# Ledger of designs, part 16: VH-VL binders against q9nrl2r1430to1533

Target 1, 104 residues: q9nrl2r1430to1533
Amino acid sequence: GGVHELSAFEQLVVELVRHDDSWPFLKLVSKIQVPDYYDIIKKPIALNIIREKVNKCEYKLASEFIDDIELMFSNCFEYNPRNTSEAKAGTRLQAFFHIQAQKL

## First folded at step 1 (VH-VL)

Design i2e (framework fv_iluzanebart)
Fold by ESMFold2-Fast, scan of step 1:
Structure i2e (fold): chain C 104 residues (1-104), chain A 122 residues (1-122), chain B 107 residues (1-107)
Amino acid sequence: as target 1 above (104 residues)
Amino acid sequence: EVQLVQSGAEVKKPGESLKISCKGSGYSFTDYWIGWVRQMPGKGLEWMGIIYPGDSDTRYSPSFQGQVTISADKSISTAYLQWSSLKASDTAMYFCARHEDYYGSLDAFDIWGQGTLVTVSS
Amino acid sequence: EIVMTQSPATLSVSPGERATLSCRASQSVSSYLAWFQQKPGQAPRLLIYDASTRATGIPARFSGSGSGTEFTLTISSLQPEDFAVYYCQQYDSYPYTFGQGTKVDIK
C-alpha cells in the first residue's frame, strides 16, 4: 500500500479532538453523570459521533459537517451556564473551529 | 487480561456489618465506572449504584440510597459495597461490572465480576 | 423510573430454529438499550449495546433492533449453548433498569 491523506473533515475533527478545550465534547454526555441532560437537549451530538459520520462518508457538503459541529456547541451553551468550565471550553473551541472552518 | 475479581461468599446474621470487594486488573481502573448489581435468589437483575474511582463520585439507585455504601480505593484498584446492618432480605448474589460511560467508545457494562453470594439468616 | 417489560417469560425453541425476544420500555430510551445473556451459575454477559451493536466476541447469530420503546433480540439458528436467561437494560436515564428476563429453554 501507499500513504493515504485524511479527508479535510477528518483532519479538522482530529484537530478539534486534540485541542485542550475538547474535553466536554469528546463523547456523548453521560446519563449517569448528568441525569437531566437529555430532558433539555433533544439532538445530542459529540465529536466521536461526528467522526463516525465522516468515516462513513455521510457528509456530502461542508455545510452539513459545519451544522453538526455548530449543533454540538449550541447544545453546550443551552445546557451549561455561562460561567461553567464547560461553557468556557466551548466558547474557546468554537472560536478555534470558526478559524479552521474557513479552510473548508 | 481485563478482569474483575470479587471477594468470596459470605454467611452473616441480621444486624451484622459486611464489606465486599471487587478488584480490577488489566486496565486503567480510574478511567471506568464500577457498578453494583443485585440478583436475589431466582429473580432478575437490579442496578444498585455506580462509582467513578478516579474521584469517588457515586450515584445510587433511589431504592438503595442510604441502605448501602459504595466506595473505591484506587491505589489497589478495588471497589467496595458495604452494609452497616444486614437484613435477611439482603440475601442475594452481588455483581460488580465495569462501565465506560463517556469519553470512551463502549457505553455499557462490558466486563463483570464472578459475583459474591451473601446469605443472611438467623 | 423507567420500567422494562420482557416477553415472553419463557421461550421453548429447538436447535437450529430462530428465537425472537421482546423488550418494551415504559417511556422512550432512544437507542440506549443493552442485552445480556446469563447462564446458570454465571455472571451476565454483554451481547448487544446501543440497541443493535454486537459486543466483541459475540456470534453473528445474535442481532438487536429497535428504538424508542420497542426492542427485539433475535437469535438465528439457536445453538445448544444459547440456553440461558436474557435481560434487556436501559441506560437512557437514572436509575438504570433491567427487564425481568426471558428464559430460553431448548426443546
Scores: ipSAE 0.006, ipTM 0.582, lowest interface PAE 11.9, mean pLDDT 87

Design i2f (framework fv_iluzanebart)
Fold by ESMFold2-Fast, scan of step 1:
Structure i2f (fold): chain C 104 residues (1-104), chain A 120 residues (1-120), chain B 107 residues (1-107)
Amino acid sequence: as target 1 above (104 residues)
Amino acid sequence: EVQLVQSGAEVKKPGESLKISCKGSGYSFTDYWIGWVRQMPGKGLEWMGIIYPGDSDTRYSPSFQGQVTISADKSISTAYLQWSSLKASDTAMYFCARLGDYYESPFDYWGQGTLVTVSS
Amino acid sequence: EIVMTQSPATLSVSPGERATLSCRASQSVSSYLAWFQQKPGQAPRLLIYDASTRATGIPARFSGSGSGTEFTLTISSLQPEDFAVYYCQQYDSYPYTFGQGTKVDIK
C-alpha cells in the first residue's frame, strides 16, 4: 500500500468507468431487475463499490485491488451466457484492464 | 461526512403541483441509489421508489407508480419527488435516503424530512 | 408484495431491562432485513442490517437475529435514549417493505 498506489488505483478506476464497455459494471446488479442474481453470485461487487474502497484506503496491496476487479469480471462471466452483450462488454473491459494494470 | 438535506415544509391545496428536493453531499452522488419514503401522520414508513442518479434508472413501488415522479439532477447532486396534482391523502412527512454501498443494502443515511400538508 | 408484521405494537419496559422485538415476513427474505430507530420529530436511524450486522456507531446492547421469515431485535439493557419506535424493513424483493413499527415506552 500507500498513497502512491492509492492514486494509481483511483486513476485506473476512473479509466474503467469512462470506458464504453463499463455499463454492466457501474453499479451493483439490481435484485428487482435480476431476481436470481444473488442466488447465483455469492460475492457481488461493482465499480462504485471498488471506488468507495479506494477512497476509504481499504486496499493495502495492489493484489487486493486487482482481486476485486477480477472478481467483478468473474461474476459477469458466471451469470451471463457467453453470447450476451454483458459478457462481450466484460471481455473487452477485462482486456483493457489487463493492459492498464501494468501501471500497478 | 455524508449528508442529505431536504427542502422546507410545504402547504398546498388539492390539485396543485409540487416538487420537493433532496441534496446529497460528502459522497459521490452518482454512485448511490437514492430513495423516497412516505410517513403519513401517526403511521409507519412506506417505500415509494428509488433512483440511480448516474443513469436515472428509476424503480417505483407499485402503490406509487403513476402517482409521483422521481428524478435527479446529477450536476447539482439533487434528487426530486414530484406530484402533478396533489390530493389531501398526500399529507405526510417525506424522507429521502441513500442506499448503502456494500452489496444490496438498506437505506443507510436519511434526510431530515419534508412535511407536506394538503388541505381543503 | 412481502408483508412485514411487527409485534408487539407497544412494549413497556423500565430502564435497565431487556427488550425483545419481533418482525415476521409473509415469505422468506433470507437475511435481507434491517432495523431502524425513529424518535419523535426525527428521521429514522439505521441500527442493524443483513439481519444481525450492527451499523457503524450503534451500541453493542443492540443485537439482531433471525433468517427467512422470523427476526428479532434485542436491546439488552434499555437506556433512557432508547425509548423510540422501531421498524423492520425487508430489501430482498420488490417492492421493499417496512413493518408498522413497535413503540418502546417507559413503564
Scores: ipSAE 0.006, ipTM 0.592, lowest interface PAE 9.9, mean pLDDT 87

Design i2g (framework fv_iluzanebart)
Fold by ESMFold2-Fast, scan of step 1:
Formats: C-alpha cells, structure tokens, sequence
Structure i2g (fold): chain C 104 residues (1-104), chain A 122 residues (1-122), chain B 107 residues (1-107)
C-alpha cells in the first residue's frame, strides 16, 4: 500500500514485538527442535515474516495484514494445548492486538 | 541500503582474547538471524554458528561449540564473535551474514559483511 | 552432519560457453540448497536459493536445478566476470554445511 498504510502496519507490528508476550511469535518454530509442528501447521507464519511483508509492501489491504496476524494466533492455539505458556502468551497478545487493530 | 559492516583487521598473539563485530543497518536487525562463517587462507567456507538478535537464541556448529562465543546487542544492531584465548589455527577471514528464518529452521544467507581478517602469530 | 561434495574441483571454460557445476548431498536436503559466487578478496555473493530461485540482481544466465541429493548450477554463456569460485550450501539441517567449491577458470 500507501505511506499511511505502511506506517500503521509497521507501528502495530513493532508494538506486538515489544509486548512481553511476543516471545513465541518472534520467529518461526524450529523444524529441527519441533519436527511435528510442520506436519500439523500447514501455513506457518511469525512476526518477523509479517514485518518483512510490510516492508516489501506485500499487503494491499488492511484485511490481508489482519488475516496474517490472526493466522499466527490460530496456529498457536491449534498446536499448543491451552495450559502451555505459549497458548497463554498467545491469548494475552491476541487481546492486545484486537485493541490495537481497532485503529486500522 | 541494507548492509552488514564488520570491524577492521586484527593482528594478535596466541593466548590473547578478541571480540570482532558485525553491525547491521538499513533493515530490522532483530528480525533476521546473523551467522558467522570462517574461511581459512586458501580454503573454503565453514559455518560456525548463528544467533537471532531478537531473543539471543544461539546455535553452534559442533566444530566450534566451546571454541567461540556468539552474542548480539540489539540496542546497537551489532553481533559479535569472541575468543577467550586465540590459537595460531584461528588465523582466517571471518564473515558475518544475515538470513531470514524460514520453516526449515534455516535460510540462505542473502547479505554478507565484507569480512574481518584475523591473523594470529607469535 | 550432511556432507556436500562439489565436482569438478576446477572447470576450464571459454567465454560464451556453457558451464555446468555439480553439488551432491550425502542425505536428502529437499530443495534447501543455495549457490554462492566468491571472487578473490571479496565476500560470497548469493546467486540461487531454494535450489532454483535466482536471487535479486543475479543475471538470467545463472540457473539452478535439482532436488534431494543432486543439484546443478548452470551458467549458460560464461562472461569474463564469472571467473570465480562457486560454493553450494545446504540449509535443511544443522549444522549448515558448504561444499568445498568449484573454481571456474577461463580456458
């Protein structure tokens, strides 16, 4: 997109990255350390990939950006049982995202 | 422009400590892994290890585990390679390079530093 | 560790001719293979990643092919600036490993 869209997406991703609960989402899950992850999750994504897509102007609509972030949370809840630190972090970060996304 | 700039050449004696640097600019430093690659005089490339500056997740080649320390300071977009006690066999060109984390846990190194020549002799 | 073997060690080619470089992995690396060019006194330069995808700014005369254990880098019409050492690298599993290199000399 435009300059305004790039600024808004970049600001939101930066806020997500800085959040205390971003640690499970900073980078893709290791295929070597968690081999079964990619058997279960067919569309892996992480904040660093989303930020690169923003920087390369790959999002044409705000809905595309929001869909990628929601996919990231959906993957988290699909793979991780609800009692895990990953799922708990995901729940809190997703709530934070929903509040911030109202600005888009 | 996206670039990695490494510290200058070093001439050291065996037993001395050394820390060389690799500074990223023109991109989000914390979103890319930084790898270190050794090239001994007249030889090929050897991967030493890799670090994700965003959370300091570090992985070493078995050949370099315990021989060197890889670290990063994300506040100044700089990665480091450090020796506590240099040996003559550490004489080499050392490159840093960045890669985006892909689903294989590894990615191709797309941007490289210019290299730091380290000479260790008595 | 996965061992990467390149052949030939040295390839002599006249300008305008086709150069074909081989890279073999001791185990399948799927398509997680990159090719690099290195000129004397310079850092390596990424040419090809994911076995066949050309990196940004790389001339069309460079192409990669293969999957699993057998890979090929082809330079369709060698130019004088293509004189260099070429390395393959697998990034399917730790530790990352490079081939020993193929030196391309002008005949």
Amino acid sequence: as target 1 above (104 residues)
Amino acid sequence: EVQLVQSGAEVKKPGESLKISCKGSGYSFTDYWIGWVRQMPGKGLEWMGIIYPGDSDTRYSPSFQGQVTISADKSISTAYLQWSSLKASDTAMYFCARTIYDYSDLGAFDIWGQGTLVTVSS
Amino acid sequence: EIVMTQSPATLSVSPGERATLSCRASQSVSSYLAWFQQKPGQAPRLLIYDASTRATGIPARFSGSGSGTEFTLTISSLQPEDFAVYYCQQYDSYPYTFGQGTKVDIK
Scores: ipSAE 0.256, ipTM 0.763, lowest interface PAE 3.9, mean pLDDT 88
Fold by OpenDDE, second read of step 2:
Structure i2g (fold): chain C 104 residues (1-104), chain A 122 residues (1-122), chain B 107 residues (1-107)
Amino acid sequence: as target 1 above (104 residues)
Amino acid sequence: EVQLVQSGAEVKKPGESLKISCKGSGYSFTDYWIGWVRQMPGKGLEWMGIIYPGDSDTRYSPSFQGQVTISADKSISTAYLQWSSLKASDTAMYFCARTIYDYSDLGAFDIWGQGTLVTVSS
Amino acid sequence: EIVMTQSPATLSVSPGERATLSCRASQSVSSYLAWFQQKPGQAPRLLIYDASTRATGIPARFSGSGSGTEFTLTISSLQPEDFAVYYCQQYDSYPYTFGQGTKVDIK
């Protein structure tokens, strides 16, 4: 949303987006590319959506922000087998997130 | 064929209200974000905002927030851009366009309407 | 908002020559960058998205590169139909701002 001082949430989202393992999470999954995704995942979410919610100050509590991030990872692990690139990336990114979230 | 068809040219006076339309076909209208882009005569493109017809989630450019209303009627696969009170400075070509990625608000506009010319003059 | 600045304002090129258009973002937009072509009286046409991916039906002579704040659209060999105005647009952060455009005209 423009040049401004980043809050802790904003900064964390930026760090997540910039992480090498963010690629599965940058945007919502395409139904065209993954036809059955939305039959399985009922609460889709991605970093672009979370970022927008942060920008709109929709998170009143850190727990709410954390819940959305965890949902994002939960969706990934629910749909993707553990040996997939997506799940592996998610595992690493989630670990990174957990470390950063301790600062919230 | 995937396409967006916009309503015809409008000639209005200052103070009048206006609602122009953008009808999608050939794809699942509720699954893609629709954006509006203004182009004043001889000028560049201006991003106005986007709407997700599936739930009417709408995002505006700050420059257009409160100046226009973006809406959608998914039952007829149509998005709208409207003014409550037109100004001469609203004279422009208005394009609707679809984002390339389904569900996501990210992505470039891959399908464009033909544009609606709005002329506001006394 | 993120300001997109294109250069040059006007680029005069002869048919068959290489055209290089620049787009700079006031802050990083990652790879969330698109290029559009617009001819007089027509709607814009998507050329490149995600910085370097050609849209469907776009000739191979069009290519996009860059990430972060610096982006380039290259037309390897300009064809007569390529004379137009070109816009870049970021979709990293709202509002999804356009550049002011580069006009490519015939030398």
Scores: ipSAE 0.026, ipTM 0.712, lowest interface PAE 4.0, mean pLDDT 93

Design i2h (framework fv_iluzanebart)
Fold by ESMFold2-Fast, scan of step 1:
Structure i2h (fold): chain C 104 residues (1-104), chain A 120 residues (1-120), chain B 107 residues (1-107)
Amino acid sequence: as target 1 above (104 residues)
Amino acid sequence: EVQLVQSGAEVKKPGESLKISCKGSGYSFTDYWIGWVRQMPGKGLEWMGIIYPGDSDTRYSPSFQGQVTISADKSISTAYLQWSSLKASDTAMYFCARHWDYGSEYFDYWGQGTLVTVSS
Amino acid sequence: EIVMTQSPATLSVSPGERATLSCRASQSVSSYLAWFQQKPGQAPRLLIYDASTRATGIPARFSGSGSGTEFTLTISSLQPEDFAVYYCQQYDSYPYTFGQGTKVDIK
């Protein structure tokens, strides 16, 4: 926790948001467009929520931030079949995250 | 280190059954798919199918559906390729290879191959 | 099923020369394409995945490019150990399919 870690979290979230594969993760999944999503996914999260938590200084440890990002990917892989564009985007973005997270 | 070790060469007659194996080590066996690839003498590579050992989800190439059975025993980190009745046309080198899931489905590690010869 | 077509069937090059191998998909595979090297009596060896990412331990002289339906593997300065058969493979959709291979022979 502290200003140094929060600066690193904000930088990493910005990099994730600007990545070409971020499109499934920018906002919470729409119940209108995906009616069964919230029956399957019990802890929904998205990059806009994570960014808001960073800006409000809600992450005290790097592990808490990493856990929320990993939850986001876990939800993607749980809901979306393996060969979907969403799951493929999630796999590439998760790999990018793991490389960038080495700086935390 | 990651290794896939296959069973030894087989010489069989048409009509016989056969089960060959691919044992994984150095990684979490249930977190990766195991695929089987055929290479006929002097020919290229043909994907036969894959299995996810964690739940035995199995997917076959249409060309191999009903011709072979792919299975796995996660307790001994071993995948299998099986024929109920071999044909001379099954003569080939058979490779196993692993891949991860969710868009990272490239075969990163391969077994050494099992040569199967079917002749009378 | 997606058909993968490689060209040329055989490429004859001298050591130190550049080799460029082509792989075409009958429909888009995005970037879900891998390149493999196979020497006689050996298992295939992964060279490139995701069209352009070099696998661990693969020399920098190997590079991949392309997306969609047209892909290339380039060997910038061919070494004696690079004479082999090269296969492309798509993993965009089931069934996974391989090209027929390009044999790189010494000139």
Scores: ipSAE 0.000, ipTM 0.572, lowest interface PAE 14.4, mean pLDDT 88

Design i2i (framework fv_iluzanebart)
Fold by ESMFold2-Fast, scan of step 1:
Structure i2i (fold): chain C 104 residues (1-104), chain A 122 residues (1-122), chain B 107 residues (1-107)
Amino acid sequence: as target 1 above (104 residues)
Amino acid sequence: EVQLVQSGAEVKKPGESLKISCKGSGYSFTDYWIGWVRQMPGKGLEWMGIIYPGDSDTRYSPSFQGQVTISADKSISTAYLQWSSLKASDTAMYFCARYEGFGELSYYFDYWGQGTLVTVSS
Amino acid sequence: EIVMTQSPATLSVSPGERATLSCRASQSVSSYLAWFQQKPGQAPRLLIYDASTRATGIPARFSGSGSGTEFTLTISSLQPEDFAVYYCQQYDSYPYTFGQGTKVDIK
């Protein structure tokens, strides 16, 4: 029971959420705070959406889960210039994800 | 300016159905959880549940599971709280509130609606 | 569920005095604790979140402290508009739970 019964996807999402660099990714970007975001980013996604998909067993293949995580990082780098705090957080969190994803 | 505007007071009889509303404005409605809180006359606050309007993910307090239905219509930025059959014990002030926070499960209420008074009496 | 206990139930203070309100959680909530003010006939108002962060527009006389299971809300110099009921709420674990409230009343 409990945490020992979590899927590999749930474990990875929990580790991403707990990471210091997860703050740009916890929920969808606010249209009020960032008015042009949805004009540039056509497939928005965030860790809360990905975690919900994991909990509802919507990922049938590891590649589908990895694709959603990579889309999240791709959106970050597309919208945010490389010297922003968001892009720097994304770079570090993506590297962390690639290390953890070796288990998938 | 962020606002949550709730529907007006209701006076109902036991067994009647009811649906009250909470309309958000001044922010991206689909990017924030909306919660419902009950306050019985002269009593404290009780957390009922939350909904994320972007995908209709809904979570209930065990005490309210099966007693009420929480829903949202993102096309009109409105969340709902519904009873299929009211009881006298449902007499209370009902508040909606917007959630904000850093973690997926670590959200606090930052803005509140004015409340909807529901009176259920025979 | 996590049980939130507030003390005292009623605190009688004079204007200009310091008021100290306590909130205890039955298990650790880390710093995922908020304080709300409610005046008669009004909706609750967020004062403090993450145990010690003041919400936008909240006067500096309101401060929060604590972590884990013991939390305090302090009003350094009570103003006439501060007479109200104060609630703590944990948002660490589902279901989110409120304390029973502390009424700050005029002496």
Scores: ipSAE 0.000, ipTM 0.541, lowest interface PAE 15.2, mean pLDDT 85

Design i2j (framework fv_iluzanebart)
Fold by ESMFold2-Fast, scan of step 1:
Structure i2j (fold): chain C 104 residues (1-104), chain A 121 residues (1-121), chain B 107 residues (1-107)
Amino acid sequence: as target 1 above (104 residues)
Amino acid sequence: EVQLVQSGAEVKKPGESLKISCKGSGYSFTDYWIGWVRQMPGKGLEWMGIIYPGDSDTRYSPSFQGQVTISADKSISTAYLQWSSLKASDTAMYFCARQPDYLWSGYFDYWGQGTLVTVSS
Amino acid sequence: EIVMTQSPATLSVSPGERATLSCRASQSVSSYLAWFQQKPGQAPRLLIYDASTRATGIPARFSGSGSGTEFTLTISSLQPEDFAVYYCQQYDSYPYTFGQGTKVDIK
């Protein structure tokens, strides 16, 4: 039988998911609980969606993968005021991502 | 009222290029995604890709990546689907459709009338 | 990719009868499922989204149910204008995929 190989993008997504500051990014914001989110954020995305795209080989370039991760952080900073737990988590996770993305 | 109006039917030969259009009206064109869906004669619907006209962010189905180009011109509220070199297997009805949101509302709420593309020698 | 399978391929019903159409996903799509109606020579029309929410202007005789991998579209009292092909679509993950359709024919 064949063996499953973990891609570089999948490894990076796993590292992001395991980070203490990933909690605002694991899944999409609830449309029911936070209705104004989708009035402000027109391109919602989360780590579970990015992981699915990686597993389906939908990223043709590292830049496409990086753009989706950056979109996720951009959405966080657009919606959440600077002093929120979400924005602080996003700032730390984005810095971690920039260090890890050097391997791409 | 929301409308998506597509360009007319095309009869082409293999190897020719083609660009078909989808013009939106009655809503804020840059606030919605536009998708393209293929329907081969007597067959079901196949999602090809989507574009966000506000910044031209484009996402393709793996089956259509490299086979077609999706683009948009927000100044005239028009999205495009383009082939550099048509094949007989491209013979199909092509629909454009509006998507309210990328994941919570990833369904197509309004559809164009379709553009029939026939590729034959 | 997530494969959507619809059954039956063709359903023959008389006006006034109940029609039940099935859609199965190869993986869970939660409730991110839509149903469309397509009449001959026409574009598809959105009927149901989020598995069970009727689109604007869609008659109450159309209802959707299900979650995860098994979904149903029910037409409680079929009208002459309801004879069409019906498609399901998942939008849980990329690429978005459609079922192959169920044709509802007059008996």
Scores: ipSAE 0.000, ipTM 0.568, lowest interface PAE 14.6, mean pLDDT 87

Design i2k (framework fv_iluzanebart)
Fold by ESMFold2-Fast, scan of step 1:
Structure i2k (fold): chain C 104 residues (1-104), chain A 123 residues (1-123), chain B 107 residues (1-107)
Amino acid sequence: as target 1 above (104 residues)
Amino acid sequence: EVQLVQSGAEVKKPGESLKISCKGSGYSFTDYWIGWVRQMPGKGLEWMGIIYPGDSDTRYSPSFQGQVTISADKSISTAYLQWSSLKASDTAMYFCARDSYYEGSLPYGMDVWGQGTLVTVSS
Amino acid sequence: EIVMTQSPATLSVSPGERATLSCRASQSVSSYLAWFQQKPGQAPRLLIYDASTRATGIPARFSGSGSGTEFTLTISSLQPEDFAVYYCQQYDSYPYTFGQGTKVDIK
């Protein structure tokens, strides 16, 4: 990836972090508080990890960045029942992401 | 350069309140946990607790729950450790440290430490 | 809480010799174990994390091994600057806990 692409990823992650519905996604789910999470979710990820990967220039293609964000939402919907506050937040934040990702 | 800079030494009397600070720079402050560690004179390290500045999620050691308050102000990249009423037994060096626990990824441990804040509580 | 026990309390070695430090957890911590070095008047310094991964800038003479409940820190050829107190720390479960420390001293 290029300098403009890296800047775009950082801007998008910042917007996701600032969104009201980002709270389930800011950091990895605690295995201490939610012990069964890591039995169910085999590829955990969160916005702080994605942001660090952006800052370390680990995304070479926009598709790699998008895949990590989509993995984050997929994990949310796999673990959390549809009517939970987590799943509802994930649905709204994913919609917001899809609109913003059109700029990539 | 990634750094944590702590506030200066404090000399207090029992019963007084105190708030010490730990300011991060050179990295995204809201993407890492900040832990607090106590070291009493001549003794080893004791983990007190940890905070995630991005959402203020805080975890305490049972030994320190109710004795101290950990907080953070992400707008100025600063974490705090606070006592409402100091005791002589709070006399110690207090360290803050950056922590990244990437479950299933790259667990870092506490890789960046502040220089420490010496707190002396005596009458 | 998980109790971390280090042995020996004090290890006396000559410069150039190998030092082996042990750390035992009261229950499994998988590989979520770190080693720290502390010199008088200084903050601790991270040496090893994830039981065996050397932190950035740490010399190759430092190595960590083990998993579960038994862990070892090895200094293959002790240098004068390596005389310090060494702490192990588990970060598998809250509260995080440290061992009591092993002081590496001159024989």
Scores: ipSAE 0.013, ipTM 0.667, lowest interface PAE 7.9, mean pLDDT 88

Design i2l (framework fv_iluzanebart)
Fold by ESMFold2-Fast, scan of step 1:
Order: C-alpha cells, then structure tokens, then sequence
Structure i2l (fold): chain C 104 residues (1-104), chain A 121 residues (1-121), chain B 107 residues (1-107)
C-alpha cells in the first residue's frame, strides 16, 4: 500500500519522542522504581499513552491534545525538584513543545 | 488487529545457543512493554522478564537474570529471547506477551502462540 | 517474592452451574491482580484485570472480586467452552508471579 500523511498531532508527538530530552516522558513512571509517585501524581500520563490516543482518534479538539501534553509536564515539575535531570529535561522539552504547538 | 507472532519450534542439544523471536503488528511496537513467560511441560506459568522496545529498558525475574538475554529490534518490530548455552531444564513452551499498559503494574493482554523449545541429547 | 496460591487445584462442575475459584497472595497486592484462561495447546487469554475489570470481549458470566490478599473468580453459568485451566497473576510487585492454576473440569 501507499503512505498516509501523518496528522498534525502525530507529527508533533513523533518530534517530541525524537527530542533528546524526551527520556523522562517516553513511558509511564513505574510504581516499583518510584514507590511514592502515584501518591503525589493523581493523573499519570506519558508520550506513549498520548501517541496511542492520537492513533485511536481520541482527541476531538487541539485543546484536548495540548492539555494532555501540559499535564505530562505539570506532573514532571510537581514530582521532581527543579535541580533534577528530569525537571531540566522537562523544561527544555516543554519550551520545544510550545514552539511546535504554534503550528496546531 | 494486535498480533504477536513467534518463531517456530526448536530442537537443540545441551550447550547450544538459541535465539527465538516475537514479532508485533497492529499497534505501536515501541510504546508497549513485551514480556516472556515460560511454561514447563505440565506446569504453570513463570514470568521471565520484560523489555520496553522504545529504549531497550529490560527487567528480569531474579530466577532468569544471567540465564537469558531479552532484546528487541524496533526497526522490524521484533523482540528476542536468547540463551548462550542451553540446558535440558530449559525444555518448555515460551510465550511472549504485550503489557496492557506501558509499566510494571499492568497485566499481559495479547499473547503470542508460543515457541516450543526441546533440549535433549 | 509474592507467592500466589490457588484453590482448589481441580474443580469439577456441570454445565450451567456456578464455579468459584480462589486466589491468595502471601502479602497484599492491592487490586493489582489478573485472571487468565488457558485451554490445551493455546496461549493464555486475559479475562479480568485490576481484580474486577473484565477485559474486552470477555462474557459477562465472568466476574472478579477481592482486594489485598484474597481474590475470587466467579463463572455464573458454565458453558462447555469454559472448561480450562485458570491462573491468577499479581502485578503489584517485582517479580510478577502466577498462581499454580485451577483446572475446571466437567463433572
């Protein structure tokens, strides 16, 4: 078969995943490795979950997609002190996201 | 449709190496953990370990760490289970399965058909 | 590691009857427990996860209950296709562990 053009949301998620600072966000935080995470963070999310929602056409509005990405960053900054590698990666990736999201 | 297709049955001798495969299709392969489960003849299920193909993060059961290697090639959506030196006690059915979620808290949802490995002299 | 113990080892029931299967964890697994069905020559099939949530496509006659250390799988009206081995699995703690299985056989 032919190739299909990626949606704007799919293109943006792919760019986020490929970014050097995506490593804290690729998959859900494990409660086994980080036992207190789910006591603090009540709405966990990660890029793999967001990408699955995009592929299943679960976002009806761009604002819903943007809200899930922002929730991901908000969770990062709530759990991780600002001097951690996770928080620093989150700060840089969020700035990249804000620039790319202007295309939505 | 989500599918996991495993390589065919193997008959090996003790001391031989072996690498079996599990190919995923119908979903984003790099976004889900894939695990391996052993079932010895007439016995129950034993969890061996898991891999996240997006970054090759691996977690092993203590019973299998150092005994097997789990790996993945995301370019062909395939996970692997490998032995450097087989033992007769490795004779079993080996299943691969996808985690329902991307972390340790989720059960396996989709399973491969299994690969029968027989190790005898 | 958390040890999962299933009872009975074998359950003999007639079609149309209710079957109740038990699974006990050696320590609390909260609600992080799944039930699987396995027929001879086949891979396991997920029935229930998070103790009580039915997986997609699983008939309503299958239900799960329990939390902590004591869990139950109930099949309300056994059909001929339900004769199989059933396994529970905890995913609360590393390593994941399975029960030894309960064989549901025809009486």
Amino acid sequence: as target 1 above (104 residues)
Amino acid sequence: EVQLVQSGAEVKKPGESLKISCKGSGYSFTDYWIGWVRQMPGKGLEWMGIIYPGDSDTRYSPSFQGQVTISADKSISTAYLQWSSLKASDTAMYFCARHLYSDWEGPFDYWGQGTLVTVSS
Amino acid sequence: EIVMTQSPATLSVSPGERATLSCRASQSVSSYLAWFQQKPGQAPRLLIYDASTRATGIPARFSGSGSGTEFTLTISSLQPEDFAVYYCQQYDSYPYTFGQGTKVDIK
Scores: ipSAE 0.007, ipTM 0.667, lowest interface PAE 9.9, mean pLDDT 88

Design i3 (framework fv_iluzanebart)
Fold by ESMFold2-Fast, scan of step 1:
Structure i3 (fold): chain C 104 residues (1-104), chain A 120 residues (1-120), chain B 107 residues (1-107)
Amino acid sequence: as target 1 above (104 residues)
Amino acid sequence: EVQLVQSGAEVKKPGESLKISCKGSGYSFTKYWIGWVRQMPGKGLEWMGIIYPGDSYTRYSPSFQGQVTISADKSISTAYLQWSSLKASDTAMYFCARHRGYSYGYFDYWGQGTLVTVSS
Amino acid sequence: EIVMTQSPATLSVSPGERATLSCRASQSVSSNLAWFQQKPGQAPRLLIYGASTRATGIPARFSGSGSGTEFTLTISSLQPEDFAVYYCQQYHSYPLTFGQGTKVDIK
């Protein structure tokens, strides 16, 4: 996991952030708006946190980066019923991620 | 009471397909992940993968990715573990177990196990 | 992947004695560590989660301690029904991983 690999992570995070279905994932879920979220989800994460970790060179391996993205989707599907707009956006964005991540 | 009930023992030949089941009762099936754990004869426990039945999201151990398929039918509170083509090396006890989610990823209730024997 | 190493592989203890089992993680798992008991022909049974919290119905003689990379399961006064294989499991990161087990056997 060198500089070339980190550059690929930055490119992929930018693509995820700019995707139409990124809106549930851009920043941490608000405790004020969703008070029970943090009772259920004990390892919250969002694209802004992942992007910061990429920019600080904190991912040494592609698997670590993939794990954080997958944690983000796992949290979404654990909290949100599948027929919600959040879960539907997560399903589409995760499919997009899986296609792109095959190259990592 | 919370209970996970697995399908009965299977005796198969190499190359055959197989689908075993794990039925949950006594709790909200869609709010808990179902994991599958393999135990080869005389060996320890190996995590294979998990599914969230509410949306059928799956995650596999890298060792089992592409080797098995995990699925669920929330309408009957049942999760499945499936092989397209069994190998003799698949001979093992297979357990299903539930957990609450990533931060509560400990398996609190287990099925009784399904013994799968693959021999020619 | 986080590798879980248990020691000893086999622990010989007499009834009424204290048994101490160790579990080491290759990297920090915080307190996201569970202990299971398995008897021959049975499914694993959850004993401890969060490194130190006893699961419902588990006798007080079972206690867990530790955080980060070093964890201990203690059975304060071993009963005949406690002879079994014990596994630790980390749930800090995927893939979920188990230790190889410690067999608690009769001396």
Scores: ipSAE 0.000, ipTM 0.557, lowest interface PAE 14.7, mean pLDDT 87

